# Ledger of designs, part 32: miniprotein binders against a9bab2

Target 1, 221 residues: a9bab2
Amino acid sequence: MRQRLTVSESKAIFHKEFPFVVPAVYRRLVDELIVELNLLKNQERFVADGVFAIGLTSIFLDFTKGYKPENQKGILLEAICKCTGFSASNLEQIALEAKKLANGLNTNEIKSLITDNNRDEKESTYKLINKNNHYSRIIAIGIYKLVDMQSNGFNKEEATENSYLDLVNNFGYTKERVEKDVNLYKSSLDKIEKALELIEMNIKDEKRRNKERVSRTKPGQ
Below, E stands for the ipSAE of ESMFold2; O stands for the ipSAE of OpenDDE; V2 stands for 0.75 times the mean of E and O plus 0.25 times the DockQ between their complexes.

## First folded at step 18 (miniprotein)

Design ex6 (at its last look DockQ between E and O 0.74; V2 from the best seeds 0.74)
Fold by OpenDDE base, look of step 18:
Parts: structure tokens; sequence; C-alpha cells
Structure ex6 (fold): chain B 221 residues (1-221), chain A 106 residues (1-106)
């Protein structure tokens, strides 16, 4: 049995795998993902399936939109996954496969894809969309993003902001729980975007002030 | 008695409302007695006076957890970790709070 890593051990591995400074605004994201992924890895009923992978990759993408330099984002995700015993490349592939499977399907058709992880079914068919997976906010966001991605394709008109809630019971969760976690996600995303805007404004102001100072100190030759 | 100590501390914080240590001690005593709601209120006052009081955040989080307010507990643990990012005990408590948070609503 692979000995469960402590969060401190995972963080030590993270720093080894990501030899760059994480900007302060993104530290919370990194730490949260490390804690949650480390927790999930040790849950017996947890499967890193397509819904989970969509959730994780979407969270990472959405919260790192302002991350500079851009070329470090891939390394950052890889480091987060590796330090918690996951593979970023595998999760990205699984997410892509799940998206392809759900592509063009309406909510009712997606319901038919949700399968119970009956232990008795032969090992061979990796189920991309599992019922009764160990719940996390990552799964909640995965469900939300799965439906949101479909609504952008065909019938824009009927996809209500809450269409994802129609699948929640089929996944084996309560609507209230999933809605709460999705709303918290949206709120958190809004907060970080506002923080980033403020940071950018401050940088611009400092640059302007510095230019003005330099221009004043140039002796009129 | 713990009850007498609470009375003394309550008088102290009434007389000296800016006394952060008195608020923290009141919170701790209340927490030990199982009065978690009043403990949380006391720790909140202590934190308002000293925003870097890691112990107050931890104890507040624990009290919140005891009341079944798992999300609020999680947030307080994260606040504590912002101040002390290498505290393994907080991470353990935080993981447990997440576990409880996910199990309670399933």
Amino acid sequence: as target 1 above (221 residues)
Amino acid sequence: SPEEKIRELEEAVQRYPDHAKAWRELGRTLQEMGDYQRAVDSFRQAISMNPEDVDAYKRMAESLRRMGQYWEAIEMYWRALEINPDDEQIYRALEEAYRLYYEAES
C-alpha cells in the first residue's frame, strides 16, 4: 500500500517539480488543489473519471487565466498532479474523452451515460462518467462544466443557468450541495479576477509614476 | 471553576474591550466548556484586534467544526495557513474538515 503522503510531503514534491515562484494570488489555488487531491487520492470510492478530470482542468484553467509567464502553466498543473499522485497528461486525456463522449448530447442523453460503478462489471471498460463517485467540489464543477460545454453548441436558448442541476440526482448527489459548491466556485473566480485587475492597475500606475520621476530628473540638456 | 473564570473574563472584556488576550482566553474557556457559539464570537473579537492570531483562527475553526459549520471552519483554517503556511497540524485539521464537509451533505 503506497504510504499516504502528508500535505507537507506533497508540498515538498511540488516545490521540486515546480522550481518557480508562485505569485501570491495563485498560492491559495495551488494549496487548495494539493489538499483536495491528496484527500481524494486516499478515498476508496474515488475514481478519477471524466467528470473529475473536466472539473480539475477547468478549475485550473479558469483560475490561471492571468498567470504569467504562460509557459509555466503546464508545468504548474503537472507539479500539482504529480505531488498528489496523479498524472496531468492522463487527466487531460480523460477530460478530452469525456467531452467527446458528451459532445452534441442533450441533458437527457447525458443521463444515459451516467453508469453505476458496479464493482462486478469486468475491469475492461473504463467508465468516463460514474455515478456515486466520491463527492468533491471538483466533481460538482465537473458536472457544471460538462453541461455548460454542451449548451454552447446546439440549443443556446433552452439551456438555463441551472440546467446542470437536472443531472445532479443521476450522479447520486443533492442539488443543494452541488449548487452551493458551484456558486462558491463562481464567487471565488470573480474575486480572483477582481484582484488581478487591481494588480494590473497598480503596476500601470507605478510604471507611470516611475516614468514621470525619470523625466523630471533628466537635467535639461 | 470554569464558570467563575468565564465570569471574570466577561467582566474583563467589558471593562477593557480592546484586550485581545482576554477575548482569546474567554474563547478558549468557552470552547473547553462546549459553548462553541460564544467561543466563536470571542475568537472573532480577538482576531479583529490581532489579525495575525493563528491560534485564534485554529480554535475558531475547531469550534465551527464542532457546530457542524464545516465550510466556515475550512475558511478559518485557510486564514490560519495564510499566516503560517507550514503548519502540518492545520493541514491535518483542514483535511478532516473537508472530509466532514463532503460527507455531511451526501
Scores: ipSAE 0.789, ipTM 0.900, lowest interface PAE 0.7, mean pLDDT 89
Fold by ESMFold2, look of step 18:
Structure ex6 (fold): chain B 221 residues (1-221), chain A 106 residues (1-106)
Amino acid sequence: as target 1 above (221 residues)
Amino acid sequence: SPEEKIRELEEAVQRYPDHAKAWRELGRTLQEMGDYQRAVDSFRQAISMNPEDVDAYKRMAESLRRMGQYWEAIEMYWRALEINPDDEQIYRALEEAYRLYYEAES
């Protein structure tokens, strides 16, 4: 029986490892990643593979694009990973190597890489995906990002329509499930982007009002 | 009896549809009876009038979970956490909701 941390215990570790205030707009991202990573760590044979690493790092980077100060983003990811038993630097390396592997392959080559024909002989397949990993939204985003034509240089006319969803079926997941989770991800990104725009507008309005208040003050006040 | 209480509360919300407390109590009583869909509908009304009602979010999430609507339950738990950050009870419920969400697809 392996040792397990509760979410509360992981959050206590997180606050020790990240000695800065997390702005409210990012708190759900942090807390949800901690919940999901704890759940994955409890799987009996979970192995951090390329698809998982791409998914986690992509989710983090997409949701923290506007995070300030910029130099805290690496520390934030490190704290999230450490408090749930993962290594951020290792996952970033796995994600980089997996993206390089996929970038050198066309859609049919990626499908062939995933096929069971010679999986035991091809360490690259195990490095990119472990078929024993249970489904999660992190893996769904990893698959989506892996074959996104705008991000990896696939031929758009031949690959985009079905390459993403065809890979999903090879893992035993339904296209409907993964597509739904990808759409929820996109919707969540839109919501945080709009929340950040509102925050910036409120800051600008408050600075304008404060400047107007100060300029109405008589000299010597 | 809970059936009598439900009838009284239904009459109250028909007469006073903006009565947040009556909607919350109706939802609570329906949930105890296992009528989870009507409980969710009642909690939604209570929340529309009092968006800070943590108990309504938590109970709505439980009813949604019981109906197998796991993602919707997860969202209600997150709304409760926006009000009560670091509530350990809500995190335990959220962990279970995520587990069920993923088990339904694997």
Scores: ipSAE 0.699, ipTM 0.861, lowest interface PAE 1.1, mean pLDDT 82
ESMFold2 (binder alone), look of step 18: mean pLDDT 87; pTM 0.865

Design f4 (at its last look DockQ between E and O 0.85; V2 from the best seeds 0.00; counts 0 for: pae E 1.6 > 1.5)
Fold by OpenDDE base, look of step 18:
Structure f4 (fold): chain B 221 residues (1-221), chain A 104 residues (1-104)
Amino acid sequence: as target 1 above (221 residues)
Amino acid sequence: SPEEKIRELEEAVQRYPDHAKAWRELGRTLQEMGDYQRAVDAFRQAISMNPEDVDAYKRMAESLRRMGQYYEAIEMYWRALEIDPDDEQIYRALEEAYRLYYEE
């Protein structure tokens, strides 16, 4: 059995794979993902399936919307995945495949895609949507995002903000738990957006002050 | 006795409510006795007076975990790590708190 990496060991690998400074506002995101991915990698009932991949990639994308420079985002995700024993490219592919599979389906049709992970069945076909996967907030967000993406394609009328909750029991989880974690996600996202706005305002103010200083130091010819 | 020590510390924090060390010691003693709720309250006071008290955050988190308040415990561990990002013990405790949170 490959010796389980400690979080400190994973972080050490991360710093080797990502040779850039992570801005302070994104450090918690990175650290949370490293801790959670490191934990999940060692869970017996965990499968990195389509729902998980959708969750992870969505979390990363949503929380890094303001990340600069833009070209480091791919490297950042790769470093987070690599230091915890995952492949970013593989997860992105699996997420895309799961999105394609669910594309154009209603909630009832999506229910039919949820299959029991019979570990014993050497079924050659990688199941993208598994029932009773090891629970995490990443899975909860994956379920949420899976349904949210479908509502944009169907008549806006029936997709209630809570339509994802209708699938939760089919995945083997409680509505209360998933809803809690999704709400915490939304709240956290709102907090980071507000923080970024404040940072931008401060930068603008500093630039203005610098311009004013430079204008005052020009000797009147 | 631990009970006598608690009484002495309670008197101390009443007389000197701004004494962060007294609050921390009260919290620790309460935690050792298994009175986790009162321990959390004492550590909260200690943190309010010293926002960089890593030990208070860790002990508060542990007390929260013992009470089954895993989400709150996780948040306190993250606060501790914001101050001391290299504390491996906190990461281990945090990972365990996440495990417990996701098994419920």
Scores: ipSAE 0.769, ipTM 0.895, lowest interface PAE 0.7, mean pLDDT 89
Fold by ESMFold2, look of step 18:
Structure f4 (fold): chain B 221 residues (1-221), chain A 104 residues (1-104)
Amino acid sequence: as target 1 above (221 residues)
Amino acid sequence: SPEEKIRELEEAVQRYPDHAKAWRELGRTLQEMGDYQRAVDAFRQAISMNPEDVDAYKRMAESLRRMGQYYEAIEMYWRALEIDPDDEQIYRALEEAYRLYYEE
């Protein structure tokens, strides 16, 4: 009855909660997160855990680095979460606690933590991982980010390719699938960064041409 | 027959290679016959001639989905949404494509 929202219904809520214009360069990010979060929320067994929270907040921060005005980024994340039945503040807190727990741990220690859970039952709201969650590329990015934060003692390339992939079997996923989705994430991030660079170059060129036009029309000189 | 129609459409696109509608019709006929790879190739030509053809993007995405190329299908649906950003049918297709993508 009132348990699930369609994407269209979620987008209607989003526009009420975010009554500002989303710049075109970010429109796909927003719409894609709404689609994916609705898909996850409609699953019977989905529980937002630490890996998911790290993944979602990391994706949002990475793709919105250039977002203006800066004071709207928090409102944007809140609207995306609310319209899909999530709490941004809750997820940000879960991500923070999961990052604190992983701080200073090597890959084997993180593997042990994932296998044996990181807290007693009293802290069940702040699980690092729920092994019943279905695969999502948001979770894949969470795994990647969790290990990438602790890449001391290995060269960066080995830690990225080997360390986070060694954790994948603890989730019941394949290394090939997770690596594919992490590489697609990196490619997508590079594309938006290049698009933002091009936009900034065009703005600078327009300002330079406008300054030159004004200088050439200045009388008596 | 569908095979005869394909031959006629192939001759038409050879005669008029910049005619987006002929490429789209060729792609549609190939898709109905289950020749999804050649359908995708024809839709790509139609899109190169008319990059605002929402139906060509949607049909290309459907053919890609039928071949199990779910990520590529998702990308074509997003390109269709750049043209028609509130098309509920595309969002339903996207949700299905993501579901299949995560099951692969």
Scores: ipSAE 0.596, ipTM 0.817, lowest interface PAE 1.6, mean pLDDT 82
ESMFold2 (binder alone), look of step 18: mean pLDDT 85; pTM 0.844

Design pa (at its last look DockQ between E and O 0.84; V2 from the best seeds 0.73)
Fold by ESMFold2, look of step 18:
Structure pa (fold): chain B 221 residues (1-221), chain A 120 residues (1-120)
Amino acid sequence: as target 1 above (221 residues)
Amino acid sequence: SDEELYQRAESLKESGQFDQARDIFSRVVQRYPDHAKAWRELGRTLQEMGDYQRAVDSFRQAISMNPEDVDAYKRMAESLRRMGQYYEAIEMYWRALEINPDDEQIYQALEEAYQLYYEE
């Protein structure tokens, strides 16, 4: 049974499941994932398969690297998933299984793992790595991360760095579309890293100004 | 005075005489290029005329002078969406949400923009 929630209703559930303050720098990450997951949950051709799960968990981990306190990150992901009708633990397990299947494989070998996004009507399960899943940037990042894991430590030739594009047509998408979303992802990561650096600089500057003020008014203390 | 010209252009816009309103608002912003309200109203007039690219350009000018103008961000996003520039529209809706957080109308428009973007 599918619950059709507005974004506002999902955010109300989120705040019950995550009873902590989300720092301003992470609010768009949280809100954007809630919007996207709410949209995708209701799409007929959408399945939360291994590639989607890799994409979602990778986006979350990459964007929350600076999140404090560190021990709240698991609770945060769980709340985002639960408020949109997903299970973080199930998605993390599916991502792990998909990574294990693709471990050490080149792009041609990964092509053999990609199957139709259909199921027998009598079966209640979906395939782990599917073609023609409902497109999203989350899937695009999932495809990118599958190949990025195998190209680490190799020469950074143009073709090697973009080897994930060789799989895109096998998933049923266009290379132009996926490449655009991967490049936007990389740009967004740079922006949040810069924002975190500026926040750290402002905290250090405020501490220095306050210490200097105290030192000038109370010398020798 | 530019106040009289502005008021006349607003009256023309409300009466549906968009080409005359556009011409007067264009004169106002040419003479007073830092007139944020005139840029916004020129953008709204162009949007009513279906001239979405020039509407976006006018809203961008208004935003550069008043970065807290939620209406300019929302209308810019609407024009970008009508041009099929869905990612750019999404970004403008997020900018509007930074100013008016938890606005259900913006979230609804944003969800629709994501749907169009993913179906593209």
Scores: ipSAE 0.703, ipTM 0.833, lowest interface PAE 1.1, mean pLDDT 85
Fold by OpenDDE base, look of step 18:
Order: structure tokens, then sequence, then C-alpha cells
Structure pa (fold): chain B 221 residues (1-221), chain A 120 residues (1-120)
């Protein structure tokens, strides 16, 4: 049994795998993911399935939209996964497979893809969308994103903002819990976007002030 | 002197005389509402007594006066956890970690809070 890593041990591995400075605005994201992934890795009822993978990759992508330099994002995700005993490339592949499986399906058709872990059925779908997986906000976001992605397809008209809630009971969770975590996610995302906008404005203002200062110091020929 | 009252309350707290300590700390914070340490120690006393709601209120006052009080955040989080307010506890642990990012004890408590939050 691989000895459970402490958060400090995971962070030490992270710093080895990501030899760059994480900007302050993204430190909480990184730390939250390390803590949650480390916790989940040690849960007996946890499966890193397609819903989980969609959730994790979506969280990472949504919260790192403003991350510079852009070429470090892949390394950052790999470091977060590796330090917690996951593979970013594997999770990205699983997420893609789950997205493909659910592509073009309505909410009722997606319900049919949710399988109980106790069924011996070796169907490829069984590994991607599991019922009664260990709950986390990552799973909640995975459910949300799974349905949100479908609403952008052919059946746009019927997908309500809360259509994902119709699947929650089929996954074995309560609507109130999932809704709470999804709403918190949306709120947090809005906060970081506003913070990034403010940072960009401040940078532009500073550049403008510097240009004005340089123009004023040019001796009037 | 006010300092003597504070010291007396601390001594009473350390000796397990929480009721008497609470009463003295309460008087101190009423007279000196800006006394951050007194609010924190009142919170600690209330926490030991199992009065978690009042403890949280006291820690909130301590934090408002000293935003870098890691101990107040930790104890506030613990009190919130005892009341089943796991989300709020998690947020207080994260705030503590923003100040002290290498505190393994906070990470352990945070993981426990997440575990409880995900089992709810």
Amino acid sequence: as target 1 above (221 residues)
Amino acid sequence: SDEELYQRAESLKESGQFDQARDIFSRVVQRYPDHAKAWRELGRTLQEMGDYQRAVDSFRQAISMNPEDVDAYKRMAESLRRMGQYYEAIEMYWRALEINPDDEQIYQALEEAYQLYYEE
C-alpha cells in the first residue's frame, strides 16, 4: 500500500516538478487542488472516472485563463497531478472519452450512461461515468460541465441553466449539495476574473504613466 | 490595572476556571473593544466551554483587529467545524494558510474538514 503522502510531501514534489513561480492569484487554486487530490487519492470509494476528469480539467482551464506564460499551464497541471499520484495526460484522455460518449446526448440519454460500480459489466462506459463515486466539488463541477457541454450542441433550446440538477440523483448525490458547490464555483470564478481584470487595468495604467513620464522628460527640441 | 485583569483571566483560563476567565475577559473587551488579544482569549475560553457560536464571534472581532492572527483563524475554523459549518471552517483554514502556507497542522485539519464536508 503506497503510504499516504502528506500535503507537505506533495507540495515538495510539486515544486520539483514545477520549477517556476506560481503567480499569487493562482496559488490558492494550486493549493486547493493539491489538498483535494491528495485527499481523494486515499478514499476507498473514489474512482478517477470521466466525470471527475471533466471536472478537474475544467476547473483548471477556467481558473487559469489569464495565466502567463501560457506554455507553463500544461506543466502546471502535470505537476499538480503528479505530486498527488495522478497523471494529467491520462485524466485528459479520460475526460475526452467521456465527452465523446456524452456528445449529442440529452439529459435522459446521459442518465442511461450512469453505471453502478458493482456491475461486473466490462462496458467501456462503466469506467467513465460512475454512480456513487466519492463526492467532491470536482465531481459536482464534472456533472455540471458534462451537461453544459451538451447544451452547446443541437438541443440548445431545452437545456435550462439547472439541467444538470436532473442528473444529480442518478449519480447518488443530493441536488442541494451539488447546486451549492456549483454556485460556489461560479462565484469563485467570477471573483478571479474580476481580479484579473483589475490587474490588467493596473498594468495598462502603469504603462501609460510611464509613457507620459518619458514623453515629459524628452527635452523640447 | 487592566493589564492585571487580563493576566488574572489568563491564569484562570490556564487553571481550567473557564467561567471566571470568561467573565473577566468579557469585562476587558467591553472596556477595551480594540484589545485584540482579549478577544482571542475570550474566544479560546468560550471554545473550551463548548460555546462555539460565541467563540466564533469573539475570534471574528480578534481577526478584525489583527488580520494576521493565524491562531484566531485556526480556532475559529475549529469552532465552526464543531458546529457543522464545514464550508466556513474550510475558508478560515485557507485564510490561515495564506498567512502561514507551510503549516502542516492546518493542512491536516483542512483535510479533515474537507472529509466532513464531502460526507455531509
Scores: ipSAE 0.777, ipTM 0.890, lowest interface PAE 0.6, mean pLDDT 89
ESMFold2 (binder alone), look of step 18: mean pLDDT 88; pTM 0.877
ESMFold2, look of step 19: ipSAE 0.625; ipTM 0.818
ESMFold2 (binder alone), look of step 19: mean pLDDT 89; pTM 0.879
OpenDDE base, look of step 19: ipSAE 0.776; ipTM 0.890

Design pb (at its last look DockQ between E and O 0.90; V2 from the best seeds 0.76)
Fold by OpenDDE base, look of step 18:
Parts: sequence; C-alpha cells; structure tokens
Structure pb (fold): chain B 221 residues (1-221), chain A 120 residues (1-120)
Amino acid sequence: as target 1 above (221 residues)
Amino acid sequence: SDEELYQRAESLKESGQFDQARDIFSRVVQRYPDHAKAWRELGRTLQEMGDYQRAVDSFRQAISMNPEDVDAYKRMAESLRRMGQYYEAIEMYWAALEINPDDEQIYAALEEAYALYYEE
C-alpha cells in the first residue's frame, strides 16, 4: 500500500511537475483540488468512476476558462492528478466513456445504469457509474454535469434546471446535500468569472495609460 | 489603565481562570470596540470554556478589524467545527491559507474538516 501522502508532500510533487507560476486567481482552485484528491485517494470506499471523472474534468475546465497560456492547462491538470496519485489521461478517458454511455439517454434510462459497486464480485468490469461511492462535491458536480449535458441534446424542453436531483437518491445521496454543493459550485464559478473580468479591465486600463504615456513622450514632429 | 486590564485578563486566561478572564475581556471590548487583540483573546477564552458560538462572534469581530489575523481564522474554524458547521470551518481554513499558504497544520485540519463534511 503506497504510504499516504500529506498535502504538503503532494504540493511539493506538484511544484516539480508544474514548473510554471500559477496565477493568483487560480491558486485556490489548484490547492482545493490537491486537498480533495489527496483525501479521496485515501478513502477505502472511493472509486474514481465516470461520474467522478466528469465532475473533476468539468470543474477544471470551468474554472480555467481564462487561464493563459492555454498550452499550460493540460500540464496543470496532469500535475494536480500526478501529485495526488491519479492519472489525468485515464480520468479524461473515463469521463469520455461515461459521457458516451449517457449520451441520448433520458433520466430514467440513466437510473438503470447506476449499479451497486459490489466489491465482492471479482468481475473486473470497471463500472462507470457507481451507487454509494464515497461522497464529495466532485461527485455532486459530476451528477449535475451528467444530466446537464443530456439536456443540451434531445430534451431541452423537459429538462428543468433541477432535473439532476431526480437521480440523486439513485446514487445513494440526499437531494439537499447534492443541491447545496452544486449551488456552492455555481456561486464559486460566478465569483471567479467576476474576478477575471476585473483583471481584464485593469489590464486594458494599464495598456491605455501606457499608450498615452508613450504618445506624450514622442517629441511633436 | 486599559493595558493593565488587558494584561490582567491575559494572566487570568493563562492561569485557567477563564470566567474572570472572560469578564475582563468583555469589559475591554465594550469600552474599546476597535481593540482587535482583545476580541481575539475573548474568543480564545470563550473557546476554552466551550462557548463556541460566542467565540465565533468574537473571532469575527477580531477578523473584521485585522483581516490578516491567521490565528483568529484558525480558532474560528476550530470553533465552527466543534459546532458541526463544517462548511463554514472549511471556508475559514481557506481564508487562513490565503494569508499563510504553506501552513501544514492548517492543511491537516482542513483535510479533517473535509472528511467530516463528506461523512454527514
């Protein structure tokens, strides 16, 4: 059994794997993911399944929309996963497979895909959608995103904003808990978007001021 | 003098006379509502007494006056955790880490708070 890493040890590995400066606005995201992934890796009842993978990749994608340079995002996710004992490439693949499995299905059909992780069954078949997985906000967001992705395709008209709540009990969780964590996610996303807008405005203002300064220093021909 | 009263309260707190320390700190913060350190120490005294709600209120006042008070954030988080308010505790640990991002003890406490939050 690999010795449990502390958060500090995981962060030390992260800095080795990501040799770039993380902008201040994204530091909390990185640290939160390292803490949560490190915690989950050490939970006996945790399975990095399709719902988890969808949640993690979606969180990372949504919170890094403004990250520059764009070519560092892949390296950043890889570093976060590696320092906590996960594989980014594997999680991306699992997320894609889970999305494909759920594609075009209604909520009732998705319910039928939720299966109990009977640990006792030696059957090597990796289940993409597990019931009673160790709960985290990443799982909650995974459930939310799984349903949200379906609503953009076929049933735009019937997919209510809260349709994901109909699946929550089938996963073995309470609606109140999942809804709370999803709402907190949305709120956090709104905050970072506002912060990014302010940063962009400040950059534009600084560029304008610099141009004005340069124009004043040019001797009038 | 106000400083003498504060020092007396500190001495009482350190000697385990929490009731008397609380009373004096309460008088100090009533007379000097902008005394950030007195609010923190009142909170600490209340925390030791197991009055976590009043401790949280006192730490909140301390933080409002000194937003860089890492100790107040940590103690507030601990008090919130003792009351079963795990989400709020997590947020206070993160606030502390924004000030001191390399604090290993805060990360350990934060992981524990997340564990408790996800077990409910």
Scores: ipSAE 0.783, ipTM 0.891, lowest interface PAE 0.6, mean pLDDT 90
Fold by ESMFold2, look of step 18:
Structure pb (fold): chain B 221 residues (1-221), chain A 120 residues (1-120)
Amino acid sequence: as target 1 above (221 residues)
Amino acid sequence: SDEELYQRAESLKESGQFDQARDIFSRVVQRYPDHAKAWRELGRTLQEMGDYQRAVDSFRQAISMNPEDVDAYKRMAESLRRMGQYYEAIEMYWAALEINPDDEQIYAALEEAYALYYEE
């Protein structure tokens, strides 16, 4: 009956496209992205623009630091996108183009970029920045990352941790909403980083105990 | 005994006499504050009565004593959603999924909760 996939149907496609075990520490990241991307795909107003693409690719890379094996990261992102009706290669291209446009710009220059954005949707082009896209926390992170990127360019002195909030009204969102979601993102990133540290400590302890065990056991008894 | 009071409250809840069931379950948890099942059933009774804040408080007590109680997480999330606390509801649904990862009903509820959260 439905033209669009349920989350359960998308997860079935995901498992076909990603025939590997997702480590427990990353399972919520994967499942939460599938839920949120399905929600966005069902929205008539939503456009996968540059700020969204930067947000999605940044979230994925930040939360998959330490993902092993490394060669599965690209397959994982492709499966998440495909099962929800998005193209990872197209989104990565849009993100790259948006990063090039924003490189070295200050907040006022980014505001000008937003106001010059073409609102007409055309088959051959992706909108690089959409002023009033359907909100999600992925968009919030995209806005945050736009400013973070410029902190390494010509306008480094003008950027601060919270300077991204100066842009929020230009996107049509509230500062309170975006700030909450960015702070939750930072907190979640701290949590996964600490979890990965604990996992690595347990691996080192097990290897040390195995080395001590082998050194005490006589071979070929 | 607490078991006799508990069984009487369960019978009252089953028959739809929620006010009386609430009063008895409240007595049980006052005397036996570590009674995880009584806290959960008090929460369920309060939820049926539309007292979502006290339902959430009761489910939180049940979870603190039995963190594997998937039903308590799911019902707490529903009560939080009814109060418009959508982010907190989302977190309780994820906690339930950590225990029971393939529950299709929870994923449907999550999608709805995210939609409400973003429309807030």
Scores: ipSAE 0.663, ipTM 0.835, lowest interface PAE 1.2, mean pLDDT 83
ESMFold2 (binder alone), look of step 18: mean pLDDT 88; pTM 0.870
ESMFold2, look of step 19: ipSAE 0.635; ipTM 0.818
ESMFold2 (binder alone), look of step 19: mean pLDDT 88; pTM 0.868
OpenDDE base, look of step 19: ipSAE 0.783; ipTM 0.892

## First folded at step 19 (miniprotein)

Design pc (at its last look DockQ between E and O 0.92; V2 from the best seeds 0.76)
Fold by ESMFold2, look of step 19:
Structure pc (fold): chain B 221 residues (1-221), chain A 120 residues (1-120)
Amino acid sequence: as target 1 above (221 residues)
Amino acid sequence: SDEELYQRAESLKESGQFDQARDIFSRVVQRYPDHAKAWRELGRTLQEMGDYQRAVDSFRQAISMNPEDVDAYKRMAESLRRMGQYWEAIEMYWRALEINPDDEQIYQALEEAYQLYYEE
C-alpha cells in the first residue's frame, strides 16, 4: 500500500508543471478537478475509460472557453492530469476513439457498445465504454456528451437534451442521479459564462478609461 | 446588560448546557438581528444539539453579515453533511476555500464529502 498524495502535494506538482498564473475565474475548476481526480485515482472500481475521458475533456473545454492565453490550455490540462497521476494525451486519445466508435449511432446501437468492466485490469486491457464504472459527475457529463444530438442537427433541442437519459440505466446508474449532476453542470457553466461576460465588459471599460486618461494628461519629459 | 447576557450564553455553551445557551442566543439575535457573532454561536449551539437544519439557518444569517467568516462556512458544511445534503456541503467548503485557499483541512473535508456524495 503506497502513500496516497494529499491535495496539497498534488497542487505543489501542479504549480511545478504549470508555472503560470491561473486567472481567478478558473481557480475552482482547476482545484475541483484536482480534488476529484485524486479521489478517483485511488478507487479500485474506477476505470479511466472513454466515457470518463469524454467527460473530463468536455468539462475542461467548456469551462475554459475564452481562457487566455489560448496556448496555455493544453499545458493547463496536462498539468491537472499529471499532478493526479493521469496522462492528458492518453485520455484525449481514448476520448477521440470512444467518440468515433459512437459516431452516428442511435441510442440502441450505443447500448450495444457498453461492456462489463469486471475484466481484470492487471492484464492491461484497454476498455472504451464500460458499465458499472465508479460513478462521478465526470462520468455523468461523459454520458451526456456521448449522446449530444444537437451537433448532428437531426433532433430538436428538447429531444437532444433528454436523449442521454435513455442510456443511464445501461451504465448502471439511476436517471435521477445523472440528471441531477447534468443539471448542476449546466448551472455551473451558466455561472462561469456570465462571470466571463462581466470580466470582459470591465476590461473593455478599463481600457477605454485608461486611453481617455492618458490622452488628457502629459506623460512627462 | 446585553454583553453579560451574551457572555453567559457562551459560558453555558462551553459547559454543555446547550438548551439554556440556545434560548439566550435566540433572544440576543431577536433583539439584535445583525449580530453576526451571536448567529454563529447560535448555529454552533444548535449543531452540538443535533439540530442541523436550524444550525444551517443560523450560519446562513452569520454569513450574510460577515461573508468572510470561514468558520461559519465550514460549520454550515458539516451540518449539511450530517443531514445528508452532500452537494450543498461541498458548495460551502468551496466558499470557504475562496476565502482561505491553502487550508488542507478543508480539502480533506471536501474529499470526504465527494466520497459520500458518490456513494449516495
Scores: ipSAE 0.637, ipTM 0.819, lowest interface PAE 1.4, mean pLDDT 85
Fold by OpenDDE base, look of step 19:
Structure pc (fold): chain B 221 residues (1-221), chain A 120 residues (1-120)
Amino acid sequence: as target 1 above (221 residues)
Amino acid sequence: SDEELYQRAESLKESGQFDQARDIFSRVVQRYPDHAKAWRELGRTLQEMGDYQRAVDSFRQAISMNPEDVDAYKRMAESLRRMGQYWEAIEMYWRALEINPDDEQIYQALEEAYQLYYEE
C-alpha cells in the first residue's frame, strides 16, 4: 500500500524541490494545489487524464501570470507535481495531446469523444478524456478550459460563455456542481488580479516617493 | 459582576450544562458586544448543543473582533461541515492556515472537508 503522503510531508518535499521563496500572494495557490493533488493521488477512481491535465496547467498558468521571476514558474509547477507524486512534464504533454485532440471540434464532436470511450475507440482517446473520473475542481476547470479554448477557434459563433455546461453531463457530473466550481475559479482569479494591481500601484507610489525624496535631498548648487 | 457571569458560564460549559452556559454567554455578548472571547465561547457552547448555524454566527462575531482567532476559524469550519456547507468549511480552514500554516490538524480536517465536497 503506497503510504499516503501527509500534507506536511508533501510540503517538505516541495521545499526541497523549490528552493526559492514563494511570494505571499501565491502561497495559497501552492498550498491548495498540494492539498488537492495529494488528495486526488490517493483516490482509486482518479485518473490523471487530459481533462485533468488541462485543468491543472490552466489553473497554474492563470494564477501565476504575475509571478516573478518568470523563470521560476516551471520549477514551481514541477515542485508542486513532484511533491504530490505527479510529473509536470507528463501532465503538460497529456494536456497538449488532449488539446490537439479537441482542436477544431465543436461541442457536439467533443461529446462524441467522451461518449465513444465506451466503444471500440482508440485506447488513446479513452486515456485523454475519461467519463466518470473522480470529480475535482481541477476537472471542472479542465472541462471549462477545454471548451473555452475551442471557442477561440473558427467556430466562434456558437460558443456561448456557458457552452462547457453542455458537456458536463457527458462527463458524468452535474451542471450545478461544475458551474459552481468554475465560478469560484473565475472569482478567485479576479481577486488575485485585483491584488496584483494593488501591489503594482503600491510599488509605483513607493518609487515615486523615493524619487521625490532624492530630488529634495539634492543640495541646491 | 459580568466577569463572574462569564466565569460561571465557562464552568457550566465545562460541566456539560450547555443550555445554562448558552443563556449566560448570550447575556454577556448582548451587554458586551465587543467581547470576542464570549462570542467564541458562545459559539463553542452552541456547537456542542448541535446548533451549528448559531454557532457559526457567534464564531463570525468572534473573528470580526479577533481576525487571528485560529480556534474560531477551525470551529466555524467544523460547524459548517456539520451543516453540509463543505466549501465554506474549506474556506474557513484555509483562513485558519493563513494564520497557522503548519497546523497538521487543520490540514487533516481540510482534507476531510475536500473529500466530502468532492463526494457530493
Scores: ipSAE 0.781, ipTM 0.887, lowest interface PAE 0.6, mean pLDDT 89
ESMFold2 (binder alone), look of step 19: mean pLDDT 88; pTM 0.878

